# VH-VL binders against Large ribosomal subunit protein mL46 (mrpl17): the designs that were tried, part 8

Target 1, 243 residues: Large ribosomal subunit protein mL46 (mrpl17), of Schizosaccharomyces pombe (o94398)
Amino acid sequence: IQSSKPLSNSTPLKGCSVGTILIRSPILTRQPSEFEKSIYKYNAELWNELSDPLPAEFYFKKGSVGEKDWQERQKTLKGKESPFETIFGKERKEMESNKLLDSATHLQSRVTEADTKNDERSTLRSLDKSLYLLVKKSKSSGWQFPNTPVTSSEKALHLLCQDLLKNILDENSLTWLVARHPLALLKTEQEKTFLLRARLLNGLDVPNLQNVYDWVWCTYDELKNKLSPSSWDSVKNILSDRL

## First folded at step 1 (VH-VL)

Design za3 (framework fv_zilovertamab)
Fold by ESMFold2-Fast, scan of step 1:
Structure za3 (fold): chain C 243 residues (1-243), chain A 120 residues (1-120), chain B 107 residues (1-107)
Amino acid sequence: as target 1 above (243 residues)
Amino acid sequence: QVQLQESGPGLVKPSQTLSLTCTVSGYTFTSYYIHWVRQAPGQGLEWMGIINPSGGSTSYAQKFKDRLTISKDTSKNQVVLTMTNMDPVDTATYYCARNYWTGHYYMDVWGHGTLVTVSS
Amino acid sequence: DIVMTQTPLSLPVTPGEPASISCRASQSVSSYLAWYQQKPGQAPRLLIYDASNRATGIPPRFSGSGYGTDFTLTINNIESEDAAYYFCQQRSNWPLTFGEGTKVEIK
């Protein structure tokens, strides 16, 4: 059974866990700001830059006909954009801009396709409410907030939380750690987990979650059905479904 | 509703050219790549090629690149597959499919497929 | 070309039981693998992308796992409407390639 208790400055960190309450804020409460539009554009452009082609050995078996054809094309295009950039580069960026416009338009609809299909893995569901990330670490594990053991008492909790976020989210995901102090402490007979609050800043669908068995994005009302009763009791009064 | 629909001849004679059209609706035509995939009777899926409908850039599987051309008509929201020198082994159901996301080459929305029989 | 090998080719299962289908790549594809369902007379339907992400509208009884060369699609508490062919697909290397398919049949 897990319970929440006030956090103490003298609480030892080694042997504890750090976790995150990652929140996707409501999208339909207001129009996206210029800052948010810039973040969407930045993420799209960053994706295009990170999608540059890998060396031929990652695409073809060494000595194969495909590798030789690839290298021959590379020689022809030497001093120009990469083969993928040459074939799709400018058009990929234009398509990404059009895709972003489609996504922004779709996000303004109150009832999305993700809502209709009840797609719990999508961040494009329940656009008028906050969504909270829950994960399963393994097939046998229950739903919980993302967390990881503290292996060093010297490192601050907020830095460990940022490391955790980088470990489970891909390069396209942009987050903001709201506060450097824990929002809640979950206790079991032998375990303590310090939860810090973070917000998802990009309005694009989250591409992939990594290093987890499964994940869901839950509204406030859905958390009570997925979390253990003791975990829910620990967070229910500190989470909000408004603004 | 997002929809893709293939159309074209159901019967092609050996050595003739196949032309199939994929018409899209329910989304911005230039925002997603379009794939062509075929499936011979009783066999698995075989990827043929992809097109960027914005600029017209294409990429084909090496097996088909000597006789396959994929083109687009933005005014009609159509992608066209053209394949020369058809052979009975090319008998298959041909699908067009929408790409999932930029950089993530998976097919999230598929047409119903059109059966093309190659026989004299 | 990356060759995708599926096992088994045919899988009879009883409703309510779990079903597992394996897909093996001839070389590492990282997590760049998807699973599709194809019912008789229908086009394929995307189930899972990037190894473990459930596509929009796909019931939670479908899950995917794996990395590198070995991947598994799991259907927990199988239902009669899950009788279909299942295909894996890699996006790690051009050309895109599919597995040969697994036919799931309800006893």
Scores: ipSAE 0.000, ipTM 0.399, lowest interface PAE 15.5, mean pLDDT 75

Design za4 (framework fv_zilovertamab)
Fold by ESMFold2-Fast, scan of step 1:
Structure za4 (fold): chain C 243 residues (1-243), chain A 121 residues (1-121), chain B 107 residues (1-107)
Amino acid sequence: as target 1 above (243 residues)
Amino acid sequence: QVQLQESGPGLVKPSQTLSLTCTVSGYTFTSYYIHWVRQAPGQGLEWMGIINPSGGSTSYAQKFKDRLTISKDTSKNQVVLTMTNMDPVDTATYYCARDFDYSEYYGMDVWGHGTLVTVSS
Amino acid sequence: DIVMTQTPLSLPVTPGEPASISCRASQSVSSYLAWYQQKPGQAPRLLIYDASNRATGIPPRFSGSGYGTDFTLTINNIESEDAAYYFCQQRSNWPLTFGEGTKVEIK
């Protein structure tokens, strides 16, 4: 038996939109303070003396929920670092990244051509900070998080958000929706916008945006100068300049 | 009274750097984008780039991207165009123009008078 | 880049006659098209924005029409003071681009 739900009319629901806080995570880890360097050194020496780090498979039972979740995220990230890595392993990777940032060569590469030109339309600016995507829908529109009207109660918000991301970035852009639940609600007298958090996975290969008048990739500090006061107030305590 | 006024050198030698200043008055400097547009003698208009005076964000036409920088000085209500490695073909009248993004206006509604820059040895 | 093509490049007209200038975009710019007038030795002046909306202070003899790729600027009952260059400009996509210009001459 094939059961198909009748196609509901895909008309916009008045006053309801879904949008995305699309984040380009730091490509370079921030340069650690002297205090942080001391802590990293102490912890690395302590853990090195106590035991060698074990692969993730030794921290999860075969067939466990943790192991399956780890494997599923590895598929999604296609070889990118897993959030389920051990605290011990994460600490070592962070120290290795910080060592690379301390080299003369990597210190020079910390400032990009996009930084020098202050090219806000580039994802290669501010590599040590998070960048947030803002768009203008038209010349007269203010800067806002990308959003689209809710067209049907049948389709979940996270699926509409994924459709929006495909519409503005194209099908080749890799994004990860961090949660299926809204992170924030922007409410005006006429409109409600549910914002979902998404992460950009291929920050070096992002094409020019489609179906928008203009776009910028902003650091946290730059958001307050571009967003309306009400939008900024709704997100300022949720977002940071680091992920 | 809203006004934009360009200023800078009228003569630049080949390979030198051009610096032009656009001074604005009569409105809130950080509320409107500023464009730079040039026009070679007897030719049409050519868009060069834009700046948001609030944050300093910029966008340039690809032709100019590797030698053009647009910056701002909020304390003086000025936008500065800097272009390196000038060539005789860059001889043109340079304009700054306000990009009015409020609902009643969707074009470059206020232009400076323009400044002629001649590139010659 | 979106290429804007204007026709004709030169348009001689007799006072009191209508004049029409065409502007064609290489891809759709929706209604995000402006028209400018430039008299010799002067900066451009905004005439029409958003394809058909007349800017403040512009006489009613100027009108714009079109959508997508094909646009027209019409000047009804042309006056001697209308001798100038006219440029179309798209604002739909970056970079912003202008047409090559049309010179309107009074016979």
Scores: ipSAE 0.000, ipTM 0.389, lowest interface PAE 19.2, mean pLDDT 74

Design zb1 (framework fv_zilovertamab)
Fold by ESMFold2-Fast, scan of step 1:
Structure zb1 (fold): chain C 243 residues (1-243), chain A 119 residues (1-119), chain B 107 residues (1-107)
Amino acid sequence: as target 1 above (243 residues)
Amino acid sequence: QVQLQESGPGLVKPSQTLSLTCTVSGYSFTSYWIHWVRQAPGQGLEWMGSIYPGDSDTSYNQKFKDRLTISKDTSKNQVVLTMTNMDPVDTATYYCAREDYWTGYMDVWGHGTLVTVSS
Amino acid sequence: DIVMTQTPLSLPVTPGEPASISCRASQSVSSNLAWYQQKPGQAPRLLIYGASTRATGIPPRFSGSGYGTDFTLTINNIESEDAAYYFCQQYNNWPYTFGEGTKVEIK
């Protein structure tokens, strides 16, 4: 007897944004001591466990072409050695083949072409450190963590973050959302941005970004020079805890 | 609430210049791209161009670049579309639309304004 | 420019039946594809973005799939209020381009 009522629900998060701290974990470490070798094995096992992506249902509808393609990509990744295990094994073989550690050759092999060119758009730079993704929205914009406004109370923050990652990374890129709750909150005069931590699971594949004017992959030390002072202050103590 | 509203003349004579205004409210004007999209009667959607009001960065469909200019007035929260040398084939409903964060898809649209080009 | 081709251009459907609309890009647009609904006399309304993500307030009977060059919008258990034009849009490359549109008509 009553006409349909409009679906109107004001979200307490309206006017806020959700964003991502997308991290490329270290894929090469310094020459390991015996103690450090045991830690690397632990971390590689942990990485393999954490490298399982979220179920396809988070990205695609069940039975869709997209879901099937996603599942095929997961099958391709299944059985692959973790980046840590691969690098660890290669370093060990190199040491053994030389009978004596050739530090000069080992150090040269650890320095990539991206390192020598200082190619900040590549994930193959600074392999022994974590890299963090920053983007520019326009030519004159400052560097910032990728983010998107919250316009719907119906969709959870972690799902919006996954949509954001899907929109800015190419189809060859794979990410894992570390936690569903925000790691940090950035406050500006007009806006709050909830940052969720995500890890890049590409290994040695360099992603191409889309839907951004420009991007850089920064080490922790480089973030201080690119982020605004207030953004840096908000994340500096949180990002010091690295895998 | 987020709102976009187009305004301008309903009638334009051939060879004259069209000026349309898009007034926005309910969000940070300088943080989102604004696009102009038109639709001729009974036809599909045609993307014309866009502006990022934060720094006036613009992008145009080359089909219109020779005669299309998009500008902003941040004091009024307005985006202005200017198109020269109007022709009867330019008769269309003109929409302004907000792009979600640097994505390219338009999440909020204005009501549209019909522009008829006739002598 | 990337050309977006929609099939069919006209789709008569009986209420309760599923409807599927295809959109093909002349070159890869990754997952950067959106679907819009436009009812007569109204502005377009965002339905789907990122090829498969449903926009706020859009009923679950609408779903999108695909990537690269081939995309599909599916409406399960179509209702009378779904009579409208449907457009796909690629946002991978400038200029942004739309499909010709598909007119969904209820029999």
Scores: ipSAE 0.006, ipTM 0.451, lowest interface PAE 11.3, mean pLDDT 77

Design zb2 (framework fv_zilovertamab)
Fold by ESMFold2-Fast, scan of step 1:
Structure zb2 (fold): chain C 243 residues (1-243), chain A 122 residues (1-122), chain B 107 residues (1-107)
Amino acid sequence: as target 1 above (243 residues)
Amino acid sequence: QVQLQESGPGLVKPSQTLSLTCTVSGYSFTSYWIHWVRQAPGQGLEWMGIIYPGDSDTSYAQKFKDRLTISKDTSKNQVVLTMTNMDPVDTATYYCARDTIFGVVPYGMDVWGHGTLVTVSS
Amino acid sequence: DIVMTQTPLSLPVTPGEPASISCRASQSVSSNLAWYQQKPGQAPRLLIYGASTRATGIPPRFSGSGYGTDFTLTINNIESEDAAYYFCQQYNNWPYTFGEGTKVEIK
């Protein structure tokens, strides 16, 4: 049995790729049942007990760029359980406040124009679910998580991932690399791709992507139809909607 | 609390196979590279090999390549070092060590086991 | 294999003095160099990685510098508890290689 393409040359990671699972988190919640409300309360209490987050030094060493970036994001969102939840919680509250000022027809709508048009390139679709970014590098390429080959040992993997995000997103897009989430490894006959989890933080409307042929924002259920079977098998038990 | 602990036989006879286990706790086992490093009595450190437990990717120093295998047991959070044809010159304290940061680029070794002394003699 | 050469191999120092240890690589390792401290009977302890970044919990009296082939570990105002062996290690190329070690002794 032959393994995937081996690491070669003077760098341990040459011949591998780094990629990202970039997530737009739910903005709206469906109306929960009484049973689900009980579960939410229990899970929130359990999360508060278990989510004493590991210090940055377990994921980033003192003085690293990654540690500085993570600390800066912690400072901006101080007092919340999750920076991601804080951002989307704020958007939800703003939408609820606007509903108090707008017409009854507008206030009742949970369906966006992007939903009506089935606009897969919009982050404004499926506001009650997580959306995951997939890209095509060329017209003939399959759908895949954004990724880039590792050509240098000079940069840490998380810094390469941040460079990748800046290369495909606008400079005004705010993302958070979630260091404590488990890594995923995708293997093919020719390549290993190491996936880091990232969250989209700064709102609902993301500028058009750059340096890709095409992109889609997919719900969990839509991923299995767009990813290769092997890629789907590698991530299906890691992603939030499944768990 | 992040901990690595080596275990195995303290004594091995020449030509026999050594098996050492490194048990990890307090972090995501599949997210960090694990190194094996040895140190002969009164000598310096010698890097032997590395494994990424998330996919069993390994690399070995050329000196050990013909007789060293590093493997994992994810159900037990353990990395296993197997080395065949032991010789008295292999007498050393064997350490396992976690890489400096999470992810795929190994940077160094931030958490070490306390080491296990292996003596090779008849 | 990249050969790492440390100088000096033995360094007697008086408390309060600065101590410097040099590490030279046989070929460029960029900034991919770490420093470790090892006290008798103990496992090594990471001091510096990336040539100049202090590891978590390491006192500010320890500093690293250098790039390419020439690196220096400096300990300002050395304390008696700093008596130990010090090793440099490159992680630019497989296999990873260590220097011979420097024994820092308090006079």
Scores: ipSAE 0.000, ipTM 0.402, lowest interface PAE 15.9, mean pLDDT 73

Design zb3 (framework fv_zilovertamab)
Fold by ESMFold2-Fast, scan of step 1:
Structure zb3 (fold): chain C 243 residues (1-243), chain A 120 residues (1-120), chain B 107 residues (1-107)
Amino acid sequence: as target 1 above (243 residues)
Amino acid sequence: QVQLQESGPGLVKPSQTLSLTCTVSGYSFTSYWIHWVRQAPGQGLEWMGIIYPGDSDTSYAQKFKDRLTISKDTSKNQVVLTMTNMDPVDTATYYCARHKYYGSGSFDYWGHGTLVTVSS
Amino acid sequence: DIVMTQTPLSLPVTPGEPASISCRASQSVSSNLAWYQQKPGQAPRLLIYGASTRATGIPPRFSGSGYGTDFTLTINNIESEDAAYYFCQQYNNWPYTFGEGTKVEIK
């Protein structure tokens, strides 16, 4: 009559999942080598001897976060003095300037508070390198790229990837799916996961992840210590320490 | 020399609030994480929470988050553990310990510990 | 939370003999593992960090090995002052978790 067995079809189809390699792109340019620092120093000294000091464009890459932070700081600190400035107004202005300097210093510093704390849950670590999101689905699960089973509804892989990103990231997170085709295929035993490449566009805003037990943002070099050997072997030749 | 020293009440009544202080010396207070770890009599070590004194960033074990607060007083080089609604099962020796930034995560220096007994 | 399991829980040893304590994590902690010694009435003392790096002032008879989920603390030529509890600790994930401890007793 009736089977005493539990529902067998409540589990996802074996062998098929879609996941994402979510990348926080470098926010700062790579730190200059000793040779490059020597050239910058020489050019600065030469410029000081022949003309006025170098403008900001020679210190920062055009359009970089560092250049933008520096320019914003200069605008704010070089504000207009009011003829009606009082002792209270001067004190308030100094407090605001110090607060903005602290904020700009935090964002622009190559070594951030997240770096010193080794806060792996923060996107503000290793600003000159790419960071890759890894998650744990449960307390007993190993570290893995975010993934979800391919549904029987036959939804396209890139749409499932977008749904996954919306499911695990907060409402303020902005992501860009770089390509609709998988970057990598993770094959473990008889299971396979198609990984699509995505970028976090607002990397300065640290996401609070949802619907995962835990998460970390790893540099390329750190991935080998977090991923299973089989997963690492599948991605090590496809990924690099920079985009 | 690097020193961490816990202080606080040895006896707390059930339902009362516990306040323990960790006073540090011999190093830059704002440059190291400070952790609180407890050990019930005859039992193992249990991690409770952490603070970075440089910016008051904190994290707590899920078990304690609803009643545990860790704060700092930079002028005194002190970290304060506050835990509400104490229960006899909270009887333990409470330690503060530091770890070096740069991702070592290990506790290189510990306080001597302070025994807190929760009893009426 | 990562569960740390220590074996054995009690280890009687004779002076001059080697002693080994095992620590197993419920999931990979890479090399982010430390070992502590605790004598009665005292705070724990860091022995090993990074699975195999000896802490400052720790005698060379103490050594650590392992990676991932399986770790071993070895005390070669054990001395009477080594009678203590020994704990492993993972610092790969928050919350940090400790093993139950191993009591090393000198015969």
Scores: ipSAE 0.000, ipTM 0.375, lowest interface PAE 20.8, mean pLDDT 74

Design zb4 (framework fv_zilovertamab)
Fold by ESMFold2-Fast, scan of step 1:
Formats: sequence, structure tokens, C-alpha cells
Structure zb4 (fold): chain C 243 residues (1-243), chain A 119 residues (1-119), chain B 107 residues (1-107)
Amino acid sequence: as target 1 above (243 residues)
Amino acid sequence: QVQLQESGPGLVKPSQTLSLTCTVSGYSFTSYWIHWVRQAPGQGLEWMGIIYPGDSDTSYAQKFKDRLTISKDTSKNQVVLTMTNMDPVDTATYYCARYSPWYTGFDYWGHGTLVTVSS
Amino acid sequence: DIVMTQTPLSLPVTPGEPASISCRASQSVSSNLAWYQQKPGQAPRLLIYGASTRATGIPPRFSGSGYGTDFTLTINNIESEDAAYYFCQQYNNWPYTFGEGTKVEIK
């Protein structure tokens, strides 16, 4: 028989956090030959010839949840502001934009629409380089690797990291922890963050991130400009996007 | 240890303004979202709004947006809920709760403070 | 707003029997679903988050399952101390919304 009490027994360890360096590996490693480029162009042209825009009723059964969601979204895009739009509105708009980039037309090119738009929230950008996930916990927070406090529970760090990944990504996202032990330790005056390396296995089918204010997928060179100088110094020698 | 404690008046007259304070201890005040949830006697839980104390980012349920304000005082580790034009239907136990997007769910709750609205 | 519907609203059970509570969301909430226990005069207590992950200190007889719109909380070998209200909560979209609650009574 266990005593019933408030959740005061779930206490984080002071000053300790676990986080993840989640990496989308390079998809393209070389420039296509002229023949391969011609095939890419042909397939893109063929796809464009077959892809005609259709009204919503051709994609959704009338009265379905999908049609209603699409109609509600269109009202929002016309400036019909929701009280909750302020926090998640930009994420929602960019998530929908990123879904369009999953079309077959863009997958066969080294230069994608995400590259052209410099869309940092897309995993379809910089296909020849590694992308690293950074998040913001709030509107004014700095960019950081995803992390969570270490609890007084008996759970190992790698299990906490897996819980973190499941919390941010949905069940359709496939990730792999490269090692059970931390790759890096970020130290500040008040806290220590143990970073574990994880790889994204389904980089082109990534769903929208949950439970964060904002996110970006950065190349190695872009990390320098987004991370604090101390965080960058701690990770710069252990990360690589080269062959 | 982590603690959240609500404080404020137990009785409010109709049309008056309610002010409740949530005082936190045992963790970094600016690192976690704090939500306000209320529960009318014998009824279920109703979400009211949220604040991130690190930058005062707030959001409110549409039902309350025109009379509810949530603010913070970092020097005291306190979140303040202010609600204008109280009505007898607002009689409820008011809770503040800690939420982390990394750990998910409301992992720590205050004990709750009963606010009765009557003349 | 996402509407959370719990079934049943009242569940009388005998000690040692399993108890099962269902929660249905009006639209997909992925795995962003939590379960809480509330005893009279007390604040809610987190049992399960992420649909299936037990919170710290929660006995293994409590388990959660489901994804999208359909979720279940299961209490195996129910004990007298488990008499309480149980609530599901989605945290996928603001405003966060709760189910109506299920009253588990020990007969």
C-alpha cells in the first residue's frame, strides 16, 4: 500500500540536465553528373505537368475533419486572429510550408525550395550537409540543444534522453541514440548539461516538433551564430559534417 | 524540494478584482512554465492561462482573455493571477502548476486556494 | 478547442480487479496526453504523461496506452487507496483541455 500525496516526490536534481544533439545526416554526398541532372530535370517537368491545383473538395470529403481544419486555417491566414495564434502561429505556418517541400518535385534536386527560401525549419535544406536541431523554450529564450532536468528517479541518462526525444517528436519519428554515454558536457555557474548524440533516421518525413516555442535545423557553420560562445566552444571540436 | 504555494483572499464580492499569488521554491523560477487551472466545487478542471517567467510570455483561454492577466515578480519568485469583474460562477479552487515541455505534464501543483464569490 | 470525452464517468470496482478508463479526443493529439489522479480535498497528481510513460513514484499497476484520438488508462489489481477521480488531459494544442473525470469507487 502506497501513500497518496501530491507530486512533490518527483524532484529534479539541482543543476543537472540531460540533452540531445539530434543530427540529420547528409542525404547527398556528391554533385550529380550531367546525365543525372538531365534525369532530375525531366522528372521535375513530368511531375509539374501532372500536378494541377484542385479545390479543397477534391482532396477532402465534404464535412470531414481535414476539410474543416483546412478551412479554419484559411480563415486564420486572412488575419482572423486567435488568442493562441501569437505563440504557435509562426510554427504552424512554417510546418505547413515544410509539408509542401516533401513533394516528389523537390526531392530529386540538390537545391530545394527550402534552400531557395532559406527555410531554417525544414529538414529538406542543405541535403549535402548535416543538420543539427536547436530549439527555443520561449519567445525570448536563446537557441539551445533540446534538454530536460535530471530527476531523483533511478532512470539512466540515456532513458531520459529517449523520453525527451519522444516528447519533442511524435511516434512516427525514428531516432537512434549513437551512444548511451554523454558526448559533451556544457557547464555554467549554475548547471551542467550532459549531451547525448542522436541521429534522425527518417529525415525527409519529420513531423512538426511539439512542446517547443520554436526550432531550427542548422548546418555546422550556422551553429556558431546561434549558440552562445561557451556552448559553441564546448561542441565545435566534436561535431563534423565532412565525409 | 520543489514547492508551489497559492495565496490570496478566500472571499471576493461580485464585480471585484481577484488577485492570487503563486510562490515557488526549490528550482530555477525562470526555467519552467507556470499554468493556472481552476476547479469549481464538484466539477472538473478548467485551464485558464500560462506564463513563462523567463520572459513574461503569456497566453490565456479565450473565455478569460478580456479580464485575466498573469504577471511575474522574479525578485520574489512569484506569479500573480489578476482577474477582474468576479461573478459567483467563478467560485472555485485555483491551482498553479509547473509545466515543462521537456518533461511534459503538470509535475508539481500547489495545494490550491478556494475562492468564494458571494456578497 | 479540443474536446476530451471520458468513458465511463463512474466505475465501481472490487479490490484486486482491473479497471480501465477510456479517453477520446475530438482531433489527434499525437501522444501528448496525460492522466491525473485526484483524491477529495487534494490537488491532482500526475500518473502518466506521453500517453504511456509513468511519472516518478507511480506504482507499476498503473499503465497508459493509445495514440491520436483514443487513449486508455489501466489499473491492474486495484487497491482501496485507488478510489479517486481520474482525468485525462491533452497538451498538444492551446487551450489545454481536460476530460470530465471518472470516479473510481471501491465496492
Scores: ipSAE 0.000, ipTM 0.413, lowest interface PAE 15.1, mean pLDDT 74

Design zc1 (framework fv_zilovertamab)
Fold by ESMFold2-Fast, scan of step 1:
Structure zc1 (fold): chain C 243 residues (1-243), chain A 120 residues (1-120), chain B 107 residues (1-107)
Amino acid sequence: as target 1 above (243 residues)
Amino acid sequence: QVQLQESGPGLVKPSQTLSLTCTVSGGTFSSYAIHWVRQAPGQGLEWMGSIIPIFGTASYNQKFKDRLTISKDTSKNQVVLTMTNMDPVDTATYYCARGGYKWTYAMDYWGHGTLVTVSS
Amino acid sequence: DIVMTQTPLSLPVTPGEPASISCRASQSVSSYLAWYQQKPGQAPRLLIYDASNRATGIPPRFSGSGYGTDFTLTINNIESEDAAYYFCQQYGSSPYTFGEGTKVEIK
């Protein structure tokens, strides 16, 4: 259980690092799980919330009546032009629709171009498995989960993790921090790294990473060969290849 | 560390409304589903419904029709089950449980349960 | 609704013996299946998630297998503390449904 670790602090000590286990969920071979559907729904509702200046649904106390009213509003907003579209125009919505349709045609094949080329820098490889992001900070550095040293002792762990994700991913990349508490603590003789769980929500858009020397997207089986033995031992029982 | 605690009346009269509260402490309230599961004396488990607090939408077992409502109070870290028109067959231990363990809807933390008896 | 059928409903076992409980879904739930243990007067405890993955803190004598409609919970070298009810639960489709439960009794 994730709560077996006695970490309640939301702010790490100075001299520690914060990192992320960034996961691309399987996108082929099976229908989305209820959890995955909840993520898609969360993103859609977050988009609607961010585009709505005053979300009244936040104040509904009675679940069935308030929820039904909110569900009806969500249906109406999906069927009509959103506040987002009135602000930015219809052009972006049309571009997104065309992009999703074009992307869907690539999903017809379970073996992608990235699979045939063994392109480890692509998120379009191994569509039936989970992919995990590893980075190299320099040419001589080993592969590791993305991480950054804590320079401020007052900033919460999840906020530092979000800053890290914004620093290394491009502007078109979408991520969701699943929980605000660390999933794992990596200890070496010289440092402690608190790892938080995040999901990549890019769909078929392959992110370009910045502020790293190199990166790879690994299946569970590939992590064993790239991570240090101590890092692998710390995460092997909390990750799976069929996320 | 994460704890779920049910609270509410132990006795409800037929045709009255039941209101149970699940209080979540220690850990993240908003990103995990909170489920309500009941168990009649000597019987199995029955899923009633759930809510994910982050967006406030609830899912229901249609067996309960319009008489079941699950709502949230984010300021108190609480989820509330409301069920109208209680009947003696609704006598059961009611549990709240957290779903979402390791990216699944498996339920990793459970309250101790609260027994609700429906009798005149 | 997906109906979950457990066999056997009652399973008397001697300590040290292996025990197996079967769970059958009326339609495919892929790997979206969990197993729970419930002792008298207590809330259920998660044992297995996604058909075959052991929850943290669960002893290695517990294992799960299966995919689609047929699932098995296996307890190797049963201990006296394993006397309890065991339930399977599918979360592949709403409403989520539980099996009837299997009572494991120590002889």
Scores: ipSAE 0.000, ipTM 0.391, lowest interface PAE 18.2, mean pLDDT 74

